# Ledger of designs, part 9: VHH binders against RNA ligase 1 (RLIG1)

Target 1, 325 residues: RNA ligase 1 (RLIG1), of Homo sapiens (Human) (q8n999)
Amino acid sequence: MKRLGSVQRKMPCVFVTEVKEEPSSKREHQPFKVLATETVSHKALDADIYSAIPTEKVDGTCCYVTTYKDQPYLWARLDRKPNKQAEKRFKNFLHSKENPKEFFWNVEEDFKPAPECWIPAKETEQINGNPVPDENGHIPGWVPVEKNNKQYCWHSSVVNYEFEIALVLKHHPDDSGLLEISAVPLSDLLEQTLELIGTNINGNPYGLGSKKHPLHLLIPHGAFQIRNLPSLKHNDLVSWFEDCKEGKIEGIVWHCSDGCLIKVHRHHLGLCWPIPDTYMNSRPVIINMNLNKCDSAFDIKCLFNHFLKIDNQKFVRLKDIIFDV

## First folded at step 1 (VHH)

Design r08 (framework vhh_rezetamig_d1)
Fold by ESMFold2-Fast, scan of step 1:
Structure r08 (fold): chain B 325 residues (1-325), chain A 125 residues (1-125)
Amino acid sequence: as target 1 above (325 residues)
Amino acid sequence: QLQLQESGPGLVKPSETLSLTCTVSGGSISSDSYYWGWIRQPPGKGLEWIGHIYDSGSTYYNPSLENRVTISVDTSKNQFSLKLSSVTAADTAVYYCARETYTEYSGDTYHFDYRGQGTLVTVSS
């Protein structure tokens, strides 16, 4: 089995966290909250957090582009998690920090079977051909976004494999205050991770499209750098998230020089997410499809065709993009 | 400073129920950032985690013991207790009550930041 390349591993919080017995406001319902203390974590310090590049944490679902069937292809992240019994056993093991003992996973018994096309992440350790769960007990992996697979229909809506293009949202190359939506060659995205956002992803936190006319977009991880971030102090970050327009985002992902990713989420700071009128949704955007070959190649119901009809138009806000069909 | 103190019988007969209470002083069980739990150490062996409880009364037990263990909390008395049923000689151990916390970073999950002095429980007829 071929392991895929670069993986967005589960990111540690920039602060030391604590667990609070309160209902979580997260989409994955939890009986407890994980809250940031005021102490910067050892993992963040070890990764040289103060020299890291802060970027917007985009609320979507993780994707990866790598070769499949001899062409650049979109893959959706699917982490295998242990069943309830195995998770309890693992937590009990981690809990016993005095007199540490060896822990062994039985992948066949402890985990739900993976889909046929699922491939473990490139950095996943293997023993006797079986993937070894990470420090959180999860096995990160990828599933190819095949045409007509209804489970990944929204992923599929943002790629065209015949023309090898993807529908991407990024900063305009000549104007950092402007967003751009364009068709990007899948080959330009090889070995990169991206976030899929839109109407049917995570409850549509960015307010894109409608149920009648759904809109989804791919955002390359790290595409939205934060330039005016305050000092790395708990209360300064809380004030920035609440009071600054640029702070109307889900959280921050720091990209460290060693390749490590460190995060903070609004929920870690006791703040709400999703929120009305995010920074991203309120930004100006220009449509620049850069497609010169043939528009007749696209079905009228295709999302690329809808964007071609508004090509070269500038919208005051991302949320103002409307399709008439 | 925060202190935990175990109390209960030092001798229990086989097949009976072991009952221990932990009294917390210098802090409150109603603090919502901590779990309150029990661990034990049989003679010549390592520590074994038994279970913990939240101030809300929610419990989680060691799977190998869960059919025999009940942990309860009384926030008004600032106490939490352990009941272990159907005891055998294998349950002979020093029993500790502990405050547990969870930290999220690579390699950091639950840990014990405070524990009692321990109480020896002998299961013998």
Scores: ipSAE 0.000, ipTM 0.106, lowest interface PAE 15.9, mean pLDDT 78

Design r09 (framework vhh_rezetamig_d1)
Fold by ESMFold2-Fast, scan of step 1:
Structure r09 (fold): chain B 325 residues (1-325), chain A 125 residues (1-125)
Amino acid sequence: as target 1 above (325 residues)
Amino acid sequence: QLQLQESGPGLVKPSETLSLTCTVSGGSISSGDYYWGWIRQPPGKGLEWIGHIYYSGSTYYNPSLENRVTISVDTSKNQFSLKLSSVTAADTAVYYCARESPDYFEWLQSGFDYRGQGTLVTVSS
C-alpha cells in the first residue's frame, strides 16, 4: 500500500530539531545551526515512518508537471513570501507566549500579488477562494515554465513542448547499478514532482556541464530508492552517511503510506554538504533517448539535439558528459 | 570591529519606566540593511525577544510586550534605546542590545549577528 508522494509542501525533519548557537570568541557574530536530536519526531511516528520508502534527497530545485492550456507542462516552484513588514510581525507573534492571542494574515497587504498564472500547491488551505499561508508563513505554489521567460531559462532547457518531452535522469530499468538519461513524454510525468539539477542550480553539487556548456536534468522525486538503509537511529544514520557509498547523498526523503514526506539533511546531523564524491557520480550513465521520430524541427543548439548525437553512448559518470556550443 | 554596549540604571522601582541605551561603535546604525533590537533573560529562564528598530524609525515589538515597549533611535549619536513602562518584579532580567540581519539563515531563527555584554536590571522597591 506504499505510494511515492508528490513534493507539494515543505517536509518536516524525521527527528525533533533544536537551534544551537555556536559561539565565536574571535568574532562578534554568533552563528546558529538547526540540528537533529536523538528523538524521532511525533510527525514521523504519526506518518508510520517505519513502513515508509526511503529515497535519496536530490539537491536541486523543485518542479511539477501538470496540465496548462490542455497540454502537459513543466512548472517551477515559487513560494509566495510575506513582505518585510509582515514577516517581522509574524516573527514577533512567534516570540509571543501570550495565549489565546492569535495571528491573522492580511494576504492582500502582507504579500505581493501572485505572479501571472501562479497556482497554489495541492491541499493549500483557502479562505473565500484565496490561498492561506502555511505554518512557515509561506504560500507554496507553481508558475508555468514558458519559453522565452529568462527567469526560468534552465528549466525550459530540459523540456520541448512541440514534441511534449522532458530530459530525465533515473535508474536504468534493467540495471540498478546504471543511470539512464532519456527523453520522457511529459504525459508520463503528469501530477509528478521532480528535482531540476545541473550547472546553474545550487552551485552545481553534481558537477554537471560548465558555464560555457550548461547541462541540466530532471529527476523524478523518489526515483532513487535507498536499498541498504540502517535502523532509524541518529548514530546509525551518521555512520551510514559517513561510511557507506550509498550514503554519499544530500539526505533522505521518506515516502510514507499516507502520502506524507519526511526528511533528514546531512546538515541536521552535523555533516557537510556538498561533498566531492557523491553517490550520483559513482555510477555509469547510458544515453537512451528512445525517440522513434526526430526531424530537423530540433534547434541545432537544443539540448535534446546534443543528446541525440550521443544516443546509445555510455559514460563512466555524469560529470564526463560534455557538449560543444 | 562592531561593538554594542548597554547603559542605564541597574535598579528600577515597581510601576516606573525602565530606560536603557545601546551605544554602537565600529559601525554606523544608518549604514546597511539591519534591525537594532533588545532581548532579555530573566534569572533561570530562557531568552525573550523584546523588539527592534530600523534606522528610519520603523519599529516592531513582541506582541506580549507591545503596550509597554518603546524603542527609539538617534542616528546622530549612533545609539538606540529601550523604554519599558509599568515594570514589575517579573521584568527583572539581564538586558542585551543586538544587531539583527534579515537574511540570517531563516527569519524564524531570530538571527542576531552581534550582542552587547548585557546589563542586569533589578525591579525592587
Scores: ipSAE 0.000, ipTM 0.107, lowest interface PAE 19.3, mean pLDDT 80

Design s01 (framework vhh_7b18_3)
Fold by ESMFold2-Fast, scan of step 1:
Structure s01 (fold): chain B 325 residues (1-325), chain A 120 residues (1-120)
Amino acid sequence: as target 1 above (325 residues)
Amino acid sequence: QVQLVETGGGLVQPGGSLRLSCAASGFTFSSYAMGWARQVPGKGLEWVSYIYSGGSTEYQDSVKGRFTISRDNAKSTVYLQMNSLKPEDTAVYYCARDLYEWGSDAFDYWGQGTQVTVSS
């Protein structure tokens, strides 16, 4: 069976975590909270966290670019989750304080069928060809974002496979205080992971577009490096997230030299997310589509055409970009 | 079939010691990190200690210097040596298996728990 190369594994927390039996402030409404202790985790120390590059943890949905049908292609992360009955059974098992029994998944009965094109993540354990759910009861994997699949219409709005381009948000190359939206060749994104953000993703934490005129963008993981991070101490990070403009983000992902990704989320530190005034919306944005041929503009449909009409315009903040269509 | 069985709990006076044992079966014990968590009366679940497959250890601040976690891979057993016990340590103690990847924000298997009571 085919397994896609692992691009983003489940990221361990930079601190040793503790589980508290109280309602989560997260959108999924979990019956427990996971909180960071003051002790840096062994995983982080083993990965040489102090030499790692800290980046903004962008609140979106994970994507991957790799070859599919002999062309660069966007893949969406799809973690298969158990149905409600199986999830209740699993949660009851986890919360059993007295006489817990062994728990076994019946993948065929407990999970909805995956799309035909779904491929499990490389690190997914398989027993006799059957994927094994992880410790959260999920089976991570990827699906190619095909142009006619309505389930991935927001993903497909940010790519054009005929011209092999993607709609990307990043720092302007000449000005780190300026954001840039551009059409980027998909070939430039090969073997990279990205975060899809926007109107219909995770409750729109960045306030992009509207339901009538949705706006979605891809951000390459690691595109927003944190330059002025304080010492890796629990209280110093709490102060930075609360008091610094640069700290108005969901969390931090450290990119380690061995390829490991280590994280901390505001929720790990007892802080709220989403927040009204994000660092993302504190910076101006310039539109620079980098598309020179007029024939290309005529053939491009959907979101790329809208951005071509505002090419070379500068906006005070990202959330001010709204299309009147 | 993963099974975790805790033993060694009981009643002890303040300042006393207990050693908890967790016998594991049904998986390659040496490949997994193991932990101890406790349910304190009137409070929620609280992580106590963690031991990686390589033997490195971590402790909650309130038990540092008093508790020692260890493992015997030949016996597929993880231990928690508890010294200088306080009334606040009274709880049901659970052995738990995590994958080698700590930070999953959940344990995949729990023991049935063993009661530790610190009182006269």
Scores: ipSAE 0.000, ipTM 0.121, lowest interface PAE 18.7, mean pLDDT 79

Design s02 (framework vhh_7b18_3)
Fold by ESMFold2-Fast, scan of step 1:
Structure s02 (fold): chain B 325 residues (1-325), chain A 120 residues (1-120)
Amino acid sequence: as target 1 above (325 residues)
Amino acid sequence: QVQLVETGGGLVQPGGSLRLSCAASGFTFSDYYMGWARQVPGKGLEWVSYISSGGSTEYQDSVKGRFTISRDNAKSTVYLQMNSLKPEDTAVYYCAKDRYEDWGTGFDYWGQGTQVTVSS
């Protein structure tokens, strides 16, 4: 197992959480918030949280790289959800306080058939070879990002399967204060998970591109390690998120030595997200595509072709990248 | 339940015009941003135009001044008027519904597409 870059399972909060009857910005029609208490969770302690690697929680949509049709391939997260009738039955069960008998899923009746070529997330519980819903009533999984699939057009914009490359944002290898955009072999990303960000993802929290010239990028999970994290105390984390430049992020994901992932989101601490002036946009970016033959092999509408025209250029901020194509 | 049905594609000579229509059903049409995107077979999907719930429009630079997007909320229909067509406009055109009122979330439903071929 790789220590960084595999987000297969749902991440528990680093603190014990409680539900309060206050309106939630994430669930506009639900009059509750999930807030962190001051107590570190037993799951975090069991995972040896104090020895874990803290990383930026990037606000995007989850992707995975694994083999498809004998090639390294990009896959998009697609969690199977129950139909409306089964979801209502599940929610009624969760709100029952007195001696409920165990809840049973009938996956064949409660869920639509698996999408074409769908695979379950690793470590998904299985009964007789069939994936079972998790604690949220969902069955996590992946679908391949095929070139002509209109649903995943933004995903497909960041890969080129003929050249087996992906468009990736990460730290510059020689300077942690510098970001780098490069074409990375898909083979180098095998079995890693990544976050897709950009113009048309989650309201564009990082301010990338525009509607006329959309820009999307892949960030490997764990690529942005936090160097100056305070002690793991509720009030210390709140102060860090509010007062430190490095704290201008959505949240923290801790990568534990046993492979477990633990999180905290600004919303768990009563703080807002998205915010202006994110830490992502506080650092310069260099373009290093490192591609030698590109002729008509790349479509003019392909992001790789746009980045080749600005290859070796340095920008003050990620949001300053503009294509003159 | 949500459906988007495109019509109006076809073969046209350079300099000609076509009007694409997209009939929407299964959602409150007037509340959503609507858009058009196009794809040359084997190439990436390219955004063409969008129209807000309030009627504000934006266009890709290569089609600005030639294409006009419009909507009729009473008929739950979005249109793309394509004038001064060029061979490079040849593509499959897709009608798309934004997932949320905030366009930044991307499209959650697409039509089946309609072929537009511009050749002599």
Scores: ipSAE 0.000, ipTM 0.202, lowest interface PAE 16.9, mean pLDDT 81

Design s03 (framework vhh_7b18_3)
Fold by ESMFold2-Fast, scan of step 1:
Structure s03 (fold): chain B 325 residues (1-325), chain A 121 residues (1-121)
Amino acid sequence: as target 1 above (325 residues)
Amino acid sequence: QVQLVETGGGLVQPGGSLRLSCAASGFTVSSYDMGWARQVPGKGLEWVSYIYSGGDTEYQDSVKGRFTISRDNAKSTVYLQMNSLKPEDTAVYYCARDYYDSSGYEPFDYWGQGTQVTVSS
């Protein structure tokens, strides 16, 4: 079975974008907004966007599964960013509308050394052995999610390295209108990227769990294909996001035949996110853990153990999942 | 939904110390770059300190060695420890969340209400 492309690097917008300053603030660090024009971008056309597979853009934090210390392992996204001096230089360049001069990074001076065990995103351009910053001035990469690192405590809650499993949300294989939560072998996720969602991620847009009983889940990128997308026109997409139940999502990610990934976010179209009554919560969910052989090995407070107690139960929506203890 | 609430400001004598706290809600603080900025009387807003999502920190030259930014991800709180305070550190201090996307740069999309720090004898 062919998997859709992994989200290794940041995705360009499907439309040509305009940078607009927010008028409300008198602050020197004034926020800027990026809005889509009606023109499809050159990058999208070159990637054959019209033949691409559209998928739901899930609001979470990006993860990657690849080998670490000879085992399948979960990695968290960590993009290296320039120091404030270099950032100001880059921003001044970006706001120079009529400047034909090229911008050059001095990676050694402009960026701090890479974090311990950090790896660059696949196919990151390198010059003299140093990864090159992308169009946002960031160097995309990954750090391993280690159990003792409290920074990644929510990431680590959805994996068990002893049993080499991850807690995954996807479509039920026999019913596209039904969601499924299951324990998936980490080996089945190798070289795939996923979105971590839940209680403590991005303000909990999907309403999962509570602070007392936090719930987090991994969603493989491309798991939720869009079947009813209209023609790629700015106004048609706005209407779809506003009027269709399937449009109650953060955005769209197109998976192109050449491996390129292209996006649009509701914010690009002047639309709000997060929203109440997301499409994610419009579908029932079944719990199919398939962990009979190892259930007694889990800590009683482990998320996997909680799901085993509700195994084979069906819920009207994701947000209705409640653990007894 | 997203909210930042600063506390810890007050009146302190030159050479004294204060710790500012920024309680974040509606998002995961460890997933965002966070900063402190201040509005100095008679001057515009100026950046003070920055903590990247990966934990690295940066400081304005005038506060290096005196101020320390940190976060407690379990408490969803960002701190600014201010030592060896000077009269010129008198300002309203704001906590802010930073934002970046693949289409461009979107700096500081949410701000707190601010907390007053006065350094005077």
Scores: ipSAE 0.000, ipTM 0.296, lowest interface PAE 12.6, mean pLDDT 80

Design s04 (framework vhh_7b18_3)
Fold by ESMFold2-Fast, scan of step 1:
Structure s04 (fold): chain B 325 residues (1-325), chain A 122 residues (1-122)
Amino acid sequence: as target 1 above (325 residues)
Amino acid sequence: QVQLVETGGGLVQPGGSLRLSCAASGFTFSSYWMGWARQVPGKGLEWVSYISSGGDTEYQDSVKGRFTISRDNAKSTVYLQMNSLKPEDTAVYYCARDSYGDYEWSDAFDIWGQGTQVTVSS
């Protein structure tokens, strides 16, 4: 298996984009949309998009696994944005058609202090120990998912730091048509990025769990490769998303040979998301925890304990996973 | 389900006041920047105000000194206090969640409410 690139920064669209106000009858309570033109972007062409590996864009929130306090740890995505005065200055600079990389940031004045224990995204440029904003004027980064931080309680539900494991959804190694939920050592995920999905993430597009029994899962970025992608043309991609079973996904992330990541979202193509019949829910899932059944090692309400009780069970669809009271 | 529900709109005379409320559900409200935008029927959308997760505020020049945005993280609610209302403030007002904390590119806001009508007329 060739390892795919980690999602450290915002991904540019594969097509040149434009911003349009959609008519009220079509906007689905989103009055502005960023739409793809028919022109492939220069960033995509420069990254050799035609040789890239296309993967499913999973609808969740971005996570990263790296060391914290000398152990493998889960980190949650947190991008720092400039204050509104600095943002106005930056947008005024861009309006004059200047190169965004030539803009002078005073990070101490233009941004709030970094959150406690925040780290910048990998390969972020630094000047005198201060991270430099990207072309969007943001400083991408990560905060550790600590057990007592209520802000990241859903992130916290999919890791156990005592056992150093994470709850992961991936393809079964022996059957590409079968999904597998497993407890994976956090050490096996070091330096990888993952998507957190589930009940309380982005409106639960995959229909996991319920408010009474929430279910969240981590999916490694690039875990679901697309095998039957059509030519890279706007109309061909629209038809594929609409007509093909494999196309019942949020979007596509291309992993380029130079490490660059390029994307397209259904919304860029004027298509709806979420949809009722996702490709994720078209496949059966097997529970394979690979853990001992030590109840005393887990909290009584712990998600890992619930999965241990259904270990080795196969479900017709991911959304059919339910826990007994 | 991620949802924003606006209330508090209505008919008011010039110089009057209204307070709009936006109840958020299905996400960690305290982590997100929240904003208000407005749309005159048949015209473009314009942003009105933002409030950061830490409570810092920003306003469109035409509403500075008249409108105040605030939030109550315990109630997962954002408010827009509108004072000294003018006929030009007549619009549908939308509550929106900024994509701060989300790594993916989208519009400036990723979730919008249904909107609430504000009519300022004598």
Scores: ipSAE 0.000, ipTM 0.188, lowest interface PAE 15.8, mean pLDDT 81

Design s05 (framework vhh_7b18_3)
Fold by ESMFold2-Fast, scan of step 1:
Structure s05 (fold): chain B 325 residues (1-325), chain A 122 residues (1-122)
Amino acid sequence: as target 1 above (325 residues)
Amino acid sequence: QVQLVETGGGLVQPGGSLRLSCAASGFTFSSYAMGWARQVPGKGLEWVSYIYSGGSTEYQDSVKGRFTISRDNAKSTVYLQMNSLKPEDTAVYYCAKEGYDSSGWYEDFDYWGQGTQVTVSS
């Protein structure tokens, strides 16, 4: 059985977590939260967290680029979940702490058949050629983003398979204070994971586009490295998230030398997300499509065509990109 | 914004009944399991009941046969019918939503309501 793309089974918190009452929180209506303690987790220490590269945790949905039908192609993450009866059995096991017993999945009975063309993630354990659920009871995997599939219409809006390009947001290579939107060859993204963000993803935390004129973008994982991160101490991170402009992000993902990913989310530190003034919208953005702006090969309504019309323009912030004049 | 708002708590005599309601908003209610937990003053939070997205239910042994959890997906509301109440049931009751972070990682319960006080006294 083929395994594609790296989707870590569990992205552990950098700190040991606990469930606490948080009545002093700005979200007073939520009395209990899973909160980070001051203790760095054993998992983070094992992964050599102090040597890891910290990056912005982008609030989107996970994508992967790999070959499909002999061409570079965009794939969307799709985790297979157990049916209702199997989920109940698994949760009963998780809550039976006093009677520790091993839990066994019957994948044929416990899960719906895999979607057409679905492929399990690279790290997925297999027994007798069949994928095994992870510690959450899920089987992570990928499905190809095919034209006119309504489930993936926003994914489809950021790729053009005829020209083999994707619409990508990252730092400008010559100016770390400047963002760049460009058309990137899909071949340049092979075997990389990315985050899809935009108008119809996770409630639009970055304020991109509008319902009438939706805007979506792909961000390669690790593209937004954090340069001014304080020491790995609970109070120092809280202050950084609250007071530093770079800290106006959902969280941090540390990329460890052994390939492990470790996270902290604002919610783990008792902080709110989404927030009105994100770091994403604090930086100017330049449009550099690397394409002929007189190209009539694209549909007039195509997102790539709209960006070609504003090629070489600089905007004060990402939210200011409007195609209606 | 995810919100869970509990109502229906109050003072009741031993052997009496109360029905708690939790109005949910800001998420696709029918896709998530919902639960009730309670906290006795000076003690930790304890789980009371779960209702899975498919309608299957689970109960803590001490409330089994006395409490009934249910849901109305059209109203985005979860209920806890409490019968044959005992002084030991005196607690603040919290509605809770099954959790997943934005990256799809399971978090058990990621959101709790403000709580509603239930007092069982003669």
Scores: ipSAE 0.000, ipTM 0.324, lowest interface PAE 11.4, mean pLDDT 81

Design s06 (framework vhh_7b18_3)
Fold by ESMFold2-Fast, scan of step 1:
Structure s06 (fold): chain B 325 residues (1-325), chain A 123 residues (1-123)
Amino acid sequence: as target 1 above (325 residues)
Amino acid sequence: QVQLVETGGGLVQPGGSLRLSCAASGFTFSDYYMGWARQVPGKGLEWVSYISSGGSTEYQDSVKGRFTISRDNAKSTVYLQMNSLKPEDTAVYYCAKDLGEYSYGDWEAFDIWGQGTQVTVSS
């Protein structure tokens, strides 16, 4: 699936939401929870939701592949946020029920300077060459994942810039019931967005690796299409998430023809996440590195070197992938 | 631990007045926007009023001119003075602290930790 280069930080819910008196999973003492109603939202209808492609909402962190210093490169998402004073001004403006589009931002005063080499998301509105904050007051963008930046060490573990490859998880092209881990040329991922998952991402919901031997993988957005989704009705989706093995996922992201993304999260339906038995771990996985088995090209601790040693092996589940000492 | 304790609710006749108080603890009170939300029987949660750290106020249209929000930073307390009360003002009133992050909609920007205080307007 091809995704546009602009990344919307906040995806609207497919249903109109309401607040109910239930404990919030994000706040132990919060008595209210935001839940989906049975009514499909106007934003979803406007985006032609019924013609959209439903995909698994993968629980990870967003990445992008585009050129940097004349090479295909991995970028991590980094949204610029306003300082405390600007945040208070914006909240006061929103509390008066003013249109967020009418709020005046002084980007130089209201935000910290952009990080080195940061670029704004492609469809970010600009005034006199300066990016304009979105409806949440944030400026979405990207930073290059550089080898020596320890903030992005897990991101950098899934790429090798010398050989211009990335470590990718997807469906096997000849068997939809089989997952494949392979080394993919970064050039094949140009202008695509991906989700980074693994040991040190979001509490490791997929049970990959361990703290001593961390394992991370890239999944192209839209790679896991949902084929047996029921009708877009609240009760039918609840039953599907509870009873269907394919429904053992964090949520659904619908990719609309205009590039708009619409979501539903298990939490919107009053359901729990993370869960012990995910759909991701219900499928076998084959290792197909499609590389020369030359260990001398890689450090002994390099993730690519470990996968080369288990090349062509099939595992019952992702969580069963372990590396020899 | 953040705590908000509401007091001052009760039974009052239409046209009467009540003053709600919210005692806050566990955070730097003066740095946060504070508000009041209410849960009306048969309806969801709805916002009533907000007050900024600097004292700027906003009100829901149905209470504008009748309710007044105020704060005392020295006492870490926010107040809601309710005048000309109507039967439709009957609700559980919750004190709310600013979430510190943007969200869609007015009251969704606030975290609610208080137990609430019941206000009943009945003849």
Scores: ipSAE 0.000, ipTM 0.144, lowest interface PAE 16.4, mean pLDDT 79

